VH-VL binders against Histidine kinase CKI1 (CKI1). Designs and how they scored, part 28

Target 1, 134 residues: Histidine kinase CKI1 (CKI1), of Arabidopsis thaliana (Mouse-ear cress) (o22267r987to1120)
Amino acid sequence: RVLVVDDNFISRKVATGKLKKMGVSEVEQCDSGKEALRLVTEGLTQREEQGSVDKLPFDYIFMDCQMPEMDGYEATREIRKVEKSYGVRTPIIAVSGHDPGSEEARETIQAGMDAFLDKSLNQLANVIREIESK
Key: E = the ipSAE of ESMFold2; O = the ipSAE of OpenDDE; V2 = 0.75 times the mean of E and O plus 0.25 times the DockQ between their complexes.

## First folded at step 16 (VH-VL; framework fv_recaticimab)

Design b5 (from aa1 with light chain D99E; at its last look DockQ between E and O 0.82; V2 from the best seeds 0.79)
Fold by OpenDDE, look of step 16:
Structure b5 (fold): chain C 134 residues (1-134), chain A 122 residues (1-122), chain B 112 residues (1-112)
Amino acid sequence: as target 1 above (134 residues)
Amino acid sequence: QVQLVQSGAEVKKPGASVKVSCKASGYTFTDYYMHWVRQAPGQGLEWMGYINPSGGRTKYHQNFKDRVTMTRDTSISTAYMELSRLRSDDTAVYYCAREGYTGEYYVAFDIWGQGTTVTVSS
Amino acid sequence: DIVMSQSPSSLSASVGDRVTITCKSSQSVLYSSDNKNYLAWYQQKPGKSPKLLIYWASTRESGVPDRFSGSGSGTDFTLTISSLQPEDFATYYCQQWYEYYTFGQGTKLEIK
């Protein structure tokens, strides 16, 4: 189960379609960093209550860096704070129209994101492999 | 054969609620978004909203945001649309429509139900 | 919201005629990342559900006759029926799904 966070409708839908093509069993999506934080928090709370703390609400979060009100960086920082209280960490992959070697890509790592991926998601398999190897 | 079969015609009074069902068959229900579109007599098509494949998320058009509820029951491959606080201008044919999927992209509405006529009159 | 405007609202034609319907969007429905136009055309006959004809501006849905074609990009789109058949008299709608979903007001094609 993965979460796609993007304020742009078509970007969100295109990402969802591509992830499903790649064999993702369930794709959840939201349109804001605030909503992403809410979904992660609620998921963790429910799992704690059910005694399933080892199961993450989402296996991966694909986070748009540029969003109004709460951008991907802030959303990531807030999610990390919540996750710390539960002793878990969800892989968060920044999704952007910029290149992986850009300055923005470096900023995503500093914000607590685990990887960077362009909007095409063509390197998804490689990014996942990299994350799983850590 | 892929098809959507909707519930029968409804006659309601103003202020009442109506719940229309849409049963899917011939495809994997949980792989597709389900949309609702209505058409008033002699008028065009109006998108009302959608429910995502898992049923965990909905998006409603602003015109219906406070009155419409879309749900789905995976166990019986059925989608539902409930419209509350009905008024006369809600009289229309209501369609469920599957959003197509090419295996990579979501594309338009490729399968439609036969429509459900909802008449609101005092 | 993206507004879809069709032209004309209605037209009369004869069997065998070449028919052209235009659809304009208030903003571009071309997605730069995949270079696809998120524009569809539907046919609706009286008392029937809409039927998908064209998607991505120019791709025919399975089973749609070759006489139907779609063209255009960005904000201006056209549906063309090369040689009108008796079963083609209906109302046609364009639709965008670039930003949520919006339909044109429809074009009623009547027999002359």
Scores: ipSAE 0.832, ipTM 0.925, lowest interface PAE 0.6, mean pLDDT 94
Fold by ESMFold2, look of step 16:
Structure b5 (fold): chain C 134 residues (1-134), chain A 122 residues (1-122), chain B 112 residues (1-112)
Amino acid sequence: as target 1 above (134 residues)
Amino acid sequence: QVQLVQSGAEVKKPGASVKVSCKASGYTFTDYYMHWVRQAPGQGLEWMGYINPSGGRTKYHQNFKDRVTMTRDTSISTAYMELSRLRSDDTAVYYCAREGYTGEYYVAFDIWGQGTTVTVSS
Amino acid sequence: DIVMSQSPSSLSASVGDRVTITCKSSQSVLYSSDNKNYLAWYQQKPGKSPKLLIYWASTRESGVPDRFSGSGSGTDFTLTISSLQPEDFATYYCQQWYEYYTFGQGTKLEIK
């Protein structure tokens, strides 16, 4: 189950299509960091109420780095705060339209993201395979 | 082979609602987004929204957001569009349309239903 | 919303003519990350549902005759019918799906 977070419609749609090509059975989309935080928080709350404490709401989150209001780094920091209360950690993959600069690489690590992926998505399969190897 | 078959024509009064069905066959219903598009007499095409039959998530155009509901029943491969608080300018042909998928990209609307004429008369 | 403007609104032509219909979007529909134009063309005959002709501005849908071609990029697009046949008299619509979905107002192609 995957969440794609991007304020841009075509970016979400292209990512969804490529994820389905790879066999991802469920791809969910949202258009803001705030909505991503809400979905993760609600999913964690629901699983606690149902006693399913070992399950994550999403297996992966693809988080666009640049979004209005709450950007991807801020959204990730907030998600990490919520996850700490539940003792879980969702793989969060930073997505950007250009190669990471030194500042973006530092922000990725500091926000608590697990990988970086260019918006071309050419490395999508490699990134997922690396996360699965953990 | 692949086809979308819609329910028959409807005549309604202003203030009523209408629910149009769209039955898919010849493909895996849950693998493709379903869209609804309407066309008033002598006019162009107007996108209303979509449903992803897998999971049932919807997106509506702002012009219809408060009056349209799109649903599906995956057990019978059928999508539904319900439009409420009908008014005379809702008189149109309503189409369901499948969004194509190349195996990697979503593309355009590759299969259309035959259309359902909804007439709203005072 | 991205507005799609077609020209002309109507056109009369004879069998065998080369016909050109244009479509202009209010903003670019070229996605820089994959270099694809999210622009399609449809044909609609009276009393019938639309039929997809072309997507990504220039890719013909399966079964569409090669006399139909699309060109253009960014904001300016053209549908060309190289040798008009009797069955090509219809209304043609462009559509973008770069930002949700909008259609042009249509171009009616009539027999002369």
Scores: ipSAE 0.728, ipTM 0.883, lowest interface PAE 1.0, mean pLDDT 90
ESMFold2 (binder alone), look of step 16: mean pLDDT 94; pTM 0.953

Design b6 (from aa1 with heavy chain F109M I111V; at its last look DockQ between E and O 0.83; V2 from the best seeds 0.79)
Fold by OpenDDE, look of step 16:
Structure b6 (fold): chain C 134 residues (1-134), chain A 122 residues (1-122), chain B 112 residues (1-112)
Amino acid sequence: as target 1 above (134 residues)
Amino acid sequence: QVQLVQSGAEVKKPGASVKVSCKASGYTFTDYYMHWVRQAPGQGLEWMGYINPSGGRTKYHQNFKDRVTMTRDTSISTAYMELSRLRSDDTAVYYCAREGYTGEYYVAMDVWGQGTTVTVSS
Amino acid sequence: DIVMSQSPSSLSASVGDRVTITCKSSQSVLYSSDNKNYLAWYQQKPGKSPKLLIYWASTRESGVPDRFSGSGSGTDFTLTISSLQPEDFATYYCQQWYDYYTFGQGTKLEIK
């Protein structure tokens, strides 16, 4: 189960299509960092109540870095705070229109994100492989 | 063969509700978005909204946000659209339409139901 | 919302004619990340459901005759019927799905 967070409609759709191509069975979408935080929080609460504390609400979160009101950086920081109370950590992949080697890519890591992808998602498989190897 | 078959014509009074069904066959129902589009007599096509493949998320056009409910029953490969608080200007042909998927990209609306005529009159 | 504007609203033509319909979007429907135009064309005959003809501005749907072609990019698009056939008299709609979904007002193609 994967969550795609992006305020842009076509970006969400393109990401969803590519993830499904890769064999992801369930792709959930939301259009804001605030909604992403809500979904993660609710998922963790539900799992705690059900006794499934080791199961993440989402296996991966693809987070747009630039969104109105709450950007991807802030959303990530807030999610990390919530996750800390449950002793879990969901891989969060930053998605941006900038190059993976850019300064922005370094900033995403500092914000608590685990990887960086450009909007094309061409390196998606490689990024997932890298995360799984850790 | 891939096809969408909709329920029959409806005649309703103002203030009533109508629920139209759309049964899918010939493809994996849970892999595709389902849209609803209506067309008033002599008018153009108007997008109403969609429901995602799993049925867990919907997006409605602002014009219908408070009156429309879209659902799916995966067990029978059927999508539903309910429109409440009907008024005369809701008289139209209502279509369900599958959003295409190339295996990587979503593309337009490639399969349409035959349409359901809903008439709202006193 | 992206507004789709077609031109003309109606036109009359004869069998064998070359017909051109234009569609303009209020915003670009070209996605920079994949360089694709999220623009489609539909055909609708009286009493029938719409039929997808073209997607991504220029790709023909399976089973669509070669006489139908789409062109354009960004905000300006064109549907062309190279040689009009009797079965082509219908109403045509452009549609964007770049930012949710909106249709043009339609172009009715009638027999001259």
Scores: ipSAE 0.845, ipTM 0.929, lowest interface PAE 0.5, mean pLDDT 94
Fold by ESMFold2, look of step 16:
Structure b6 (fold): chain C 134 residues (1-134), chain A 122 residues (1-122), chain B 112 residues (1-112)
Amino acid sequence: as target 1 above (134 residues)
Amino acid sequence: QVQLVQSGAEVKKPGASVKVSCKASGYTFTDYYMHWVRQAPGQGLEWMGYINPSGGRTKYHQNFKDRVTMTRDTSISTAYMELSRLRSDDTAVYYCAREGYTGEYYVAMDVWGQGTTVTVSS
Amino acid sequence: DIVMSQSPSSLSASVGDRVTITCKSSQSVLYSSDNKNYLAWYQQKPGKSPKLLIYWASTRESGVPDRFSGSGSGTDFTLTISSLQPEDFATYYCQQWYDYYTFGQGTKLEIK
């Protein structure tokens, strides 16, 4: 189950198409960091109520870095705070329209994201393989 | 033989509702978004919304959000569009249209139903 | 909503003519991350459903004659019919799917 977070319609649609090509059967979309935080929080609450404490609401989150109000770095920091109470950590992949520079790389690490992916998504499978090898 | 076959013409009074069906064949129904588009007599095309048959999730254009409901029955590969509180300017041909998928990208509406004429008059 | 404006609203032409139809969007439909224009063209003959001709501004749908071509980028797009045939009498619509879905108002092509 994958969550795609991006305020731009075509960005979400393109990501969904490429994830479908990889065989992802369930792709959820939302258009803000605030909504992403709500979905993760509700999912963790529901799994706790159902006794599924080891199961994550999402297997991966693809988080656009640049969004209005709550950007992807802030959303990730808030998600990490919520996850700490449950003892879990969802793989969160930063998505940006350009390769990371030194400053972007530092923000990605500081926010608690697990990887970086260019919006072209050419390296989507490689990034997932690298996360799973950890 | 990918095709979309729609239900027959409807005549309705103002204030009533209409439900149009669209039966898909020749492809895996749940793999493709289904759109609804209408065309008033002598006018252009107007996008109403879509449904993803896989989960039943919908998106409606703001102009229809409070009056339209799009559903599907995956067991018979059929999509539905229901428009309520009909008024005379809802008189139009209503099309279902499949959004294409290349195996990587979603593309334009590549398959269209034959259209369903809905006439709203006293 | 992205507004799509077509020009002209109608035109008449003879068999064999080269015809051009213009479509302008109120904002760019070029997605910088993949360099694709999310712009399509449809043909609708009287009494019939629309038929997809072109997507990504210039990619011809399978089975569409090569006399149909699309060009342009960003906000300005053109559909060209290089040698008009009698069966090309129709209304032509552009459509963007960069930000949800919007159609142009249509261009009616009449064969003289």
Scores: ipSAE 0.705, ipTM 0.878, lowest interface PAE 1.0, mean pLDDT 90
ESMFold2 (binder alone), look of step 16: mean pLDDT 94; pTM 0.955

## First folded at step 17 (VH-VL; framework fv_recaticimab)

Design ac1 (from s2 with heavy chain S57Y; at its last look DockQ between E and O 0.83; V2 from the best seeds 0.75)
Fold by ESMFold2, look of step 17:
Structure ac1 (fold): chain C 134 residues (1-134), chain A 122 residues (1-122), chain B 112 residues (1-112)
Amino acid sequence: as target 1 above (134 residues)
Amino acid sequence: QVQLVQSGAEVKKPGASVKVSCKASGYTFTDYYMHWVRQAPGQGLEWMGYINPSGGYTKYHQNFKDRVTMTRDTSISTAYMELSRLRSDDTAVYYCAREGYTGEYYVAFDIWGQGTTVTVSS
Amino acid sequence: DIVMSQSPSSLSASVGDRVTITCKSSQSVLYSSDNKNYLAWYQQKPGKSPKLLIYWASTRESGVPDRFSGSGSGTDFTLTISSLQPEDFATYYCQQWYDYYTFGQGTKLEIK
């Protein structure tokens, strides 16, 4: 189950199509960092009520870095705070329209993101393999 | 063959609700987004929202978000649209429409149901 | 919402005529990352469901006759019927799906 987070509709839709081509059976979308946080939080709450708190609501999250109000870095930090109380960690992949500068690379790591992917998505399979090797 | 078959015409009073069904056949129901589009008499097409049948997630147009609910039953490959607090200007033909998928890209609405006429009158 | 404006609202034509219908969007529907225009055209006959004709501005859907063609980019788009047939009298809609989904108001093509 994969979550794609981007305030730009067509970016989410293109990403969803390519993930589906790779064989991801369930891709969900949302348009803000706040909504991503809500979905993760509610998913964890539901699993706690069912006694399955060690299972993640999403196997991967693709998080656009630049979004209004709550950007991808802040959304990731908030998700990490919620995940601490459940003892889980969702793979979160930073998505950006350009290669990160040194400050963006530091913020990706400091926010707790697990990998980086540019919006061309040409490296999508490689990034997923890299995450799974860890 | 790939097709979408909708439930029959409905006549409702103002303030009631209507639930329209859309049964998919000839393809894997959970692999494609399902949209709802309505058309008032003599008017154009108006997008209402979609459901992803795989996870059940929905997105509604702002004009309907307080009154519309889209659901599905994957065991019978059927999508549903419920519109509540009906008023006379909700009189329209309601279509379900599948969003096409080429194996990499989503495209426009490639398969449409036959339409369900909903008439709201007192 | 992206507003889609079609012109003309209606027109009359004869079998064999070349017909051009335009669609203008309030903002670009060209996605720079893939260089595709997220613009489609539909045909709807009275009492019938819409039928997809063209997507990505110029790609014909399977089974659509080659007399239908689409062109344009960004904000300005055209549907052309090169030699009108009796079955082509219908209402035509453009649609964008660059930012959710919006239809044009329609162009009614009538027999003269």
Scores: ipSAE 0.614, ipTM 0.839, lowest interface PAE 1.3, mean pLDDT 89
Fold by OpenDDE, look of step 17:
Structure ac1 (fold): chain C 134 residues (1-134), chain A 122 residues (1-122), chain B 112 residues (1-112)
Amino acid sequence: as target 1 above (134 residues)
Amino acid sequence: QVQLVQSGAEVKKPGASVKVSCKASGYTFTDYYMHWVRQAPGQGLEWMGYINPSGGYTKYHQNFKDRVTMTRDTSISTAYMELSRLRSDDTAVYYCAREGYTGEYYVAFDIWGQGTTVTVSS
Amino acid sequence: DIVMSQSPSSLSASVGDRVTITCKSSQSVLYSSDNKNYLAWYQQKPGKSPKLLIYWASTRESGVPDRFSGSGSGTDFTLTISSLQPEDFATYYCQQWYDYYTFGQGTKLEIK
């Protein structure tokens, strides 16, 4: 189960379709960083109540870096704060139209994101392998 | 055969609610977005909103955001659209429509229900 | 919201005629990341549900006759029926799904 966070409709929709093609069983979507934070928080709370704290609400979060009100960096920082209280960490992959070697890419790491992926998602398999190898 | 079969015609009073069903067959229900589109008599097509394959996310057109609820029951491959606080101008044929999927891209509305006529009158 | 504008709103034609319907979007429906136009055409006959004819501006849906063709990119699109058949008299709608979903107002094709 993965979460796609993107304020842009077509970007979010295209990402969803590609993830599904790659064998993702369930793709959830939201259109803002605030909503992403809410979904993660609620998911963690629910799992705590159910005694399933070892299971993440989402296996991966694909986070658009640039969103209004709360960008992907801020959303990630807030999610990390919440997750700390539960002792869990969801892999968060930054999705951006910028190059992997750009300043934006470096900023993703500082924000607590685990990987960087361009909008094409062509390197998704490689990114997942890298994350899971750690 | 891939098809969407909708519930029968409805006649409602102003202020009432209507819930239209759309039963899918011939394909994997949980792989596709379901949309609702209405058409007033003699008018064009108006998109109302969609529910994603999992049912966990909906998006409604602003014109209906506070009055429409879209749900789906995967156990019976059925989608629902409920419209509340009905007005006379809600009189229309309501369609469910599947958004196509090429295996990578979601594309247009490739399968449509037969439509459900909802009449709102005093 | 992206506004879709069709032209004409109605037209009369005869069997065998070449018919052209245009659709303009208030903003581009071309996605730069995949270079696809998120534009579709539908046919609707009286008392019937819409039928998908063309998607991605120029790709015919399965079962759609060759006489139907779509063209255009960005904001300007065209549906062409090369040789009108009796069963082609209907209302036609363009639709974008680049930014959510909106339809054109429709073009009614009537018998002259």
Scores: ipSAE 0.829, ipTM 0.924, lowest interface PAE 0.5, mean pLDDT 94
ESMFold2 (binder alone), look of step 17: mean pLDDT 94; pTM 0.955

Design ac2 (from aa1 with light chain D34N; at its last look DockQ between E and O 0.82; V2 from the best seeds 0.00; counts 0 for: pae E 2.2 > 2)
Fold by OpenDDE, look of step 17:
Structure ac2 (fold): chain C 134 residues (1-134), chain A 122 residues (1-122), chain B 112 residues (1-112)
Amino acid sequence: as target 1 above (134 residues)
Amino acid sequence: QVQLVQSGAEVKKPGASVKVSCKASGYTFTDYYMHWVRQAPGQGLEWMGYINPSGGRTKYHQNFKDRVTMTRDTSISTAYMELSRLRSDDTAVYYCAREGYTGEYYVAFDIWGQGTTVTVSS
Amino acid sequence: DIVMSQSPSSLSASVGDRVTITCKSSQSVLYSSNNKNYLAWYQQKPGKSPKLLIYWASTRESGVPDRFSGSGSGTDFTLTISSLQPEDFATYYCQQWYDYYTFGQGTKLEIK
């Protein structure tokens, strides 16, 4: 189960289609960092209540870096805070229109993101392999 | 054969609700977005909203956001659209439509139901 | 919301004629990441459901005759019927699915 977070409709749809092509069984979407935080929090709470504390609400989160009100960096920081209380960590992949070597890419690491992808998502398989190898 | 078959015509009073069904066959139901589009008599096509493949997310056009509910039953490959607080101007043909998928991209509405006529009159 | 505007709203033509319908979007429906135009054309006959003709602005749906063609990019698009056939008299709609979904108001093609 994967969560796509992006305020842009077509970006969400393209990401969803690509993830589906890659064999992802379920893709959830939301259009804001706040919503992403809510979904993760609720998912963790529900799992705690069900006694499934080791199961993540999402296997991966694809987070748009630039969103209104709450950008991807802030959303990630908030998600990390919540996750600490549950002793879990969801892989969060930054999605951005900038290059991997850009200043923005460095900020993703500082925010607590685990990987970086450009909007084309062409390196999706490689990024997943890298994450899974850790 | 890929097809969408909708429920029959409905006649409702103002203030009532209508629930239209759309049964899919010939393809994997859970792989595709389902949309609803209506068309008032002599008018154009109006997008109402969609429900995603898993049924976990819906998006409604602002004009219907407070009155429309879209659901799907995977066990019988059926999508539903319920419109409440009906008004006379809700009289229209309502279509379910599958959003196509090329294997990577979602593309347009490639399969349509035959339409369901909903008439709202006092 | 992206507004789709078709021109003309109606037109009369004869069998064998070349027909052109235009569609303009209030903003670009070209996605830079994949360089695709999220623009489709539909045909609707009276009492029938819409039928997809063209998607990605210029790709014909399976089974659609080659006399139908789509062109354009960004905000300006065109549907062309090279040689009108009797079965082509119908209403045609453009649609964007770049930012959710919006239809043009339609173009009714009538027999002269």
Scores: ipSAE 0.859, ipTM 0.935, lowest interface PAE 0.5, mean pLDDT 94
Fold by ESMFold2, look of step 17:
Structure ac2 (fold): chain C 134 residues (1-134), chain A 122 residues (1-122), chain B 112 residues (1-112)
Amino acid sequence: as target 1 above (134 residues)
Amino acid sequence: QVQLVQSGAEVKKPGASVKVSCKASGYTFTDYYMHWVRQAPGQGLEWMGYINPSGGRTKYHQNFKDRVTMTRDTSISTAYMELSRLRSDDTAVYYCAREGYTGEYYVAFDIWGQGTTVTVSS
Amino acid sequence: DIVMSQSPSSLSASVGDRVTITCKSSQSVLYSSNNKNYLAWYQQKPGKSPKLLIYWASTRESGVPDRFSGSGSGTDFTLTISSLQPEDFATYYCQQWYDYYTFGQGTKLEIK
């Protein structure tokens, strides 16, 4: 189950299509950091009520870095706060329209993101493979 | 073969609700987004929203957000659209439509149901 | 919402004619990352559901005759029927799916 977070509709659709090509059967989309936080929080609450506190609502989150109001870094920080209460950690992959400079790389790490992709998604399979290898 | 078959025509009074079904066959129901589009008599096509059958998540056009509910039952490969607080100007043909997928990219709506006529009259 | 405007609203033509229908969007539907225009054309015959003809502005859907072609980029798009046939009597709609989904108001094609 994968969540794609991007305020740009076509960017979300393109990412979803690529993920399906890779064999991801359940791709969920949302258009803001606030909505991503809400979906994760609700998913964790449901899992707790069902006694599945070890199970993640999403296996991966692809988080666009630049979004209005709550950007991807802020959304990730808030998600990490919520996850701490549940003792879980979802792989969160930063997505941006440019390769990271030193500041973006630091912000990615400090927000608690696990990897970085540009919006071309050319490295999508490599990033997933790297995360799976831990 | 790939097809979408919708429920039959409905006649309703203002203030009532209608629930239209759309049964998919010939493909994996949960692999494709399902959309609802309506067409008032003599008018063009109006997008209402979609549901992702694999997770049940929906997105509604702002004009319908307060009155429409889209659901599905994956065990029978069927999508539903319910429109509440019907008005006379909701009289239309309601279509379900599958969003196509080329194996990498989404395309437009490649498969359409036959349409369900909903008539709302006082 | 992206507004789609079609022209003409209706037209009448003879079998064998070349017919051109235009569609203009209120903003670009070209996605620069993959260089695709998210513009489709549908045909709807009276009493029938719409049928997809063309997507990405110029890609013909499987089974659609070669006489149907699409062109254009950005905001200005054209559907062309190179040699009109009797079965082409229909209403034609453009649709964008760049930012959610909107349809043009339709162009009714009548055969003389």
Scores: ipSAE 0.501, ipTM 0.816, lowest interface PAE 2.2, mean pLDDT 89
ESMFold2 (binder alone), look of step 17: mean pLDDT 93; pTM 0.954

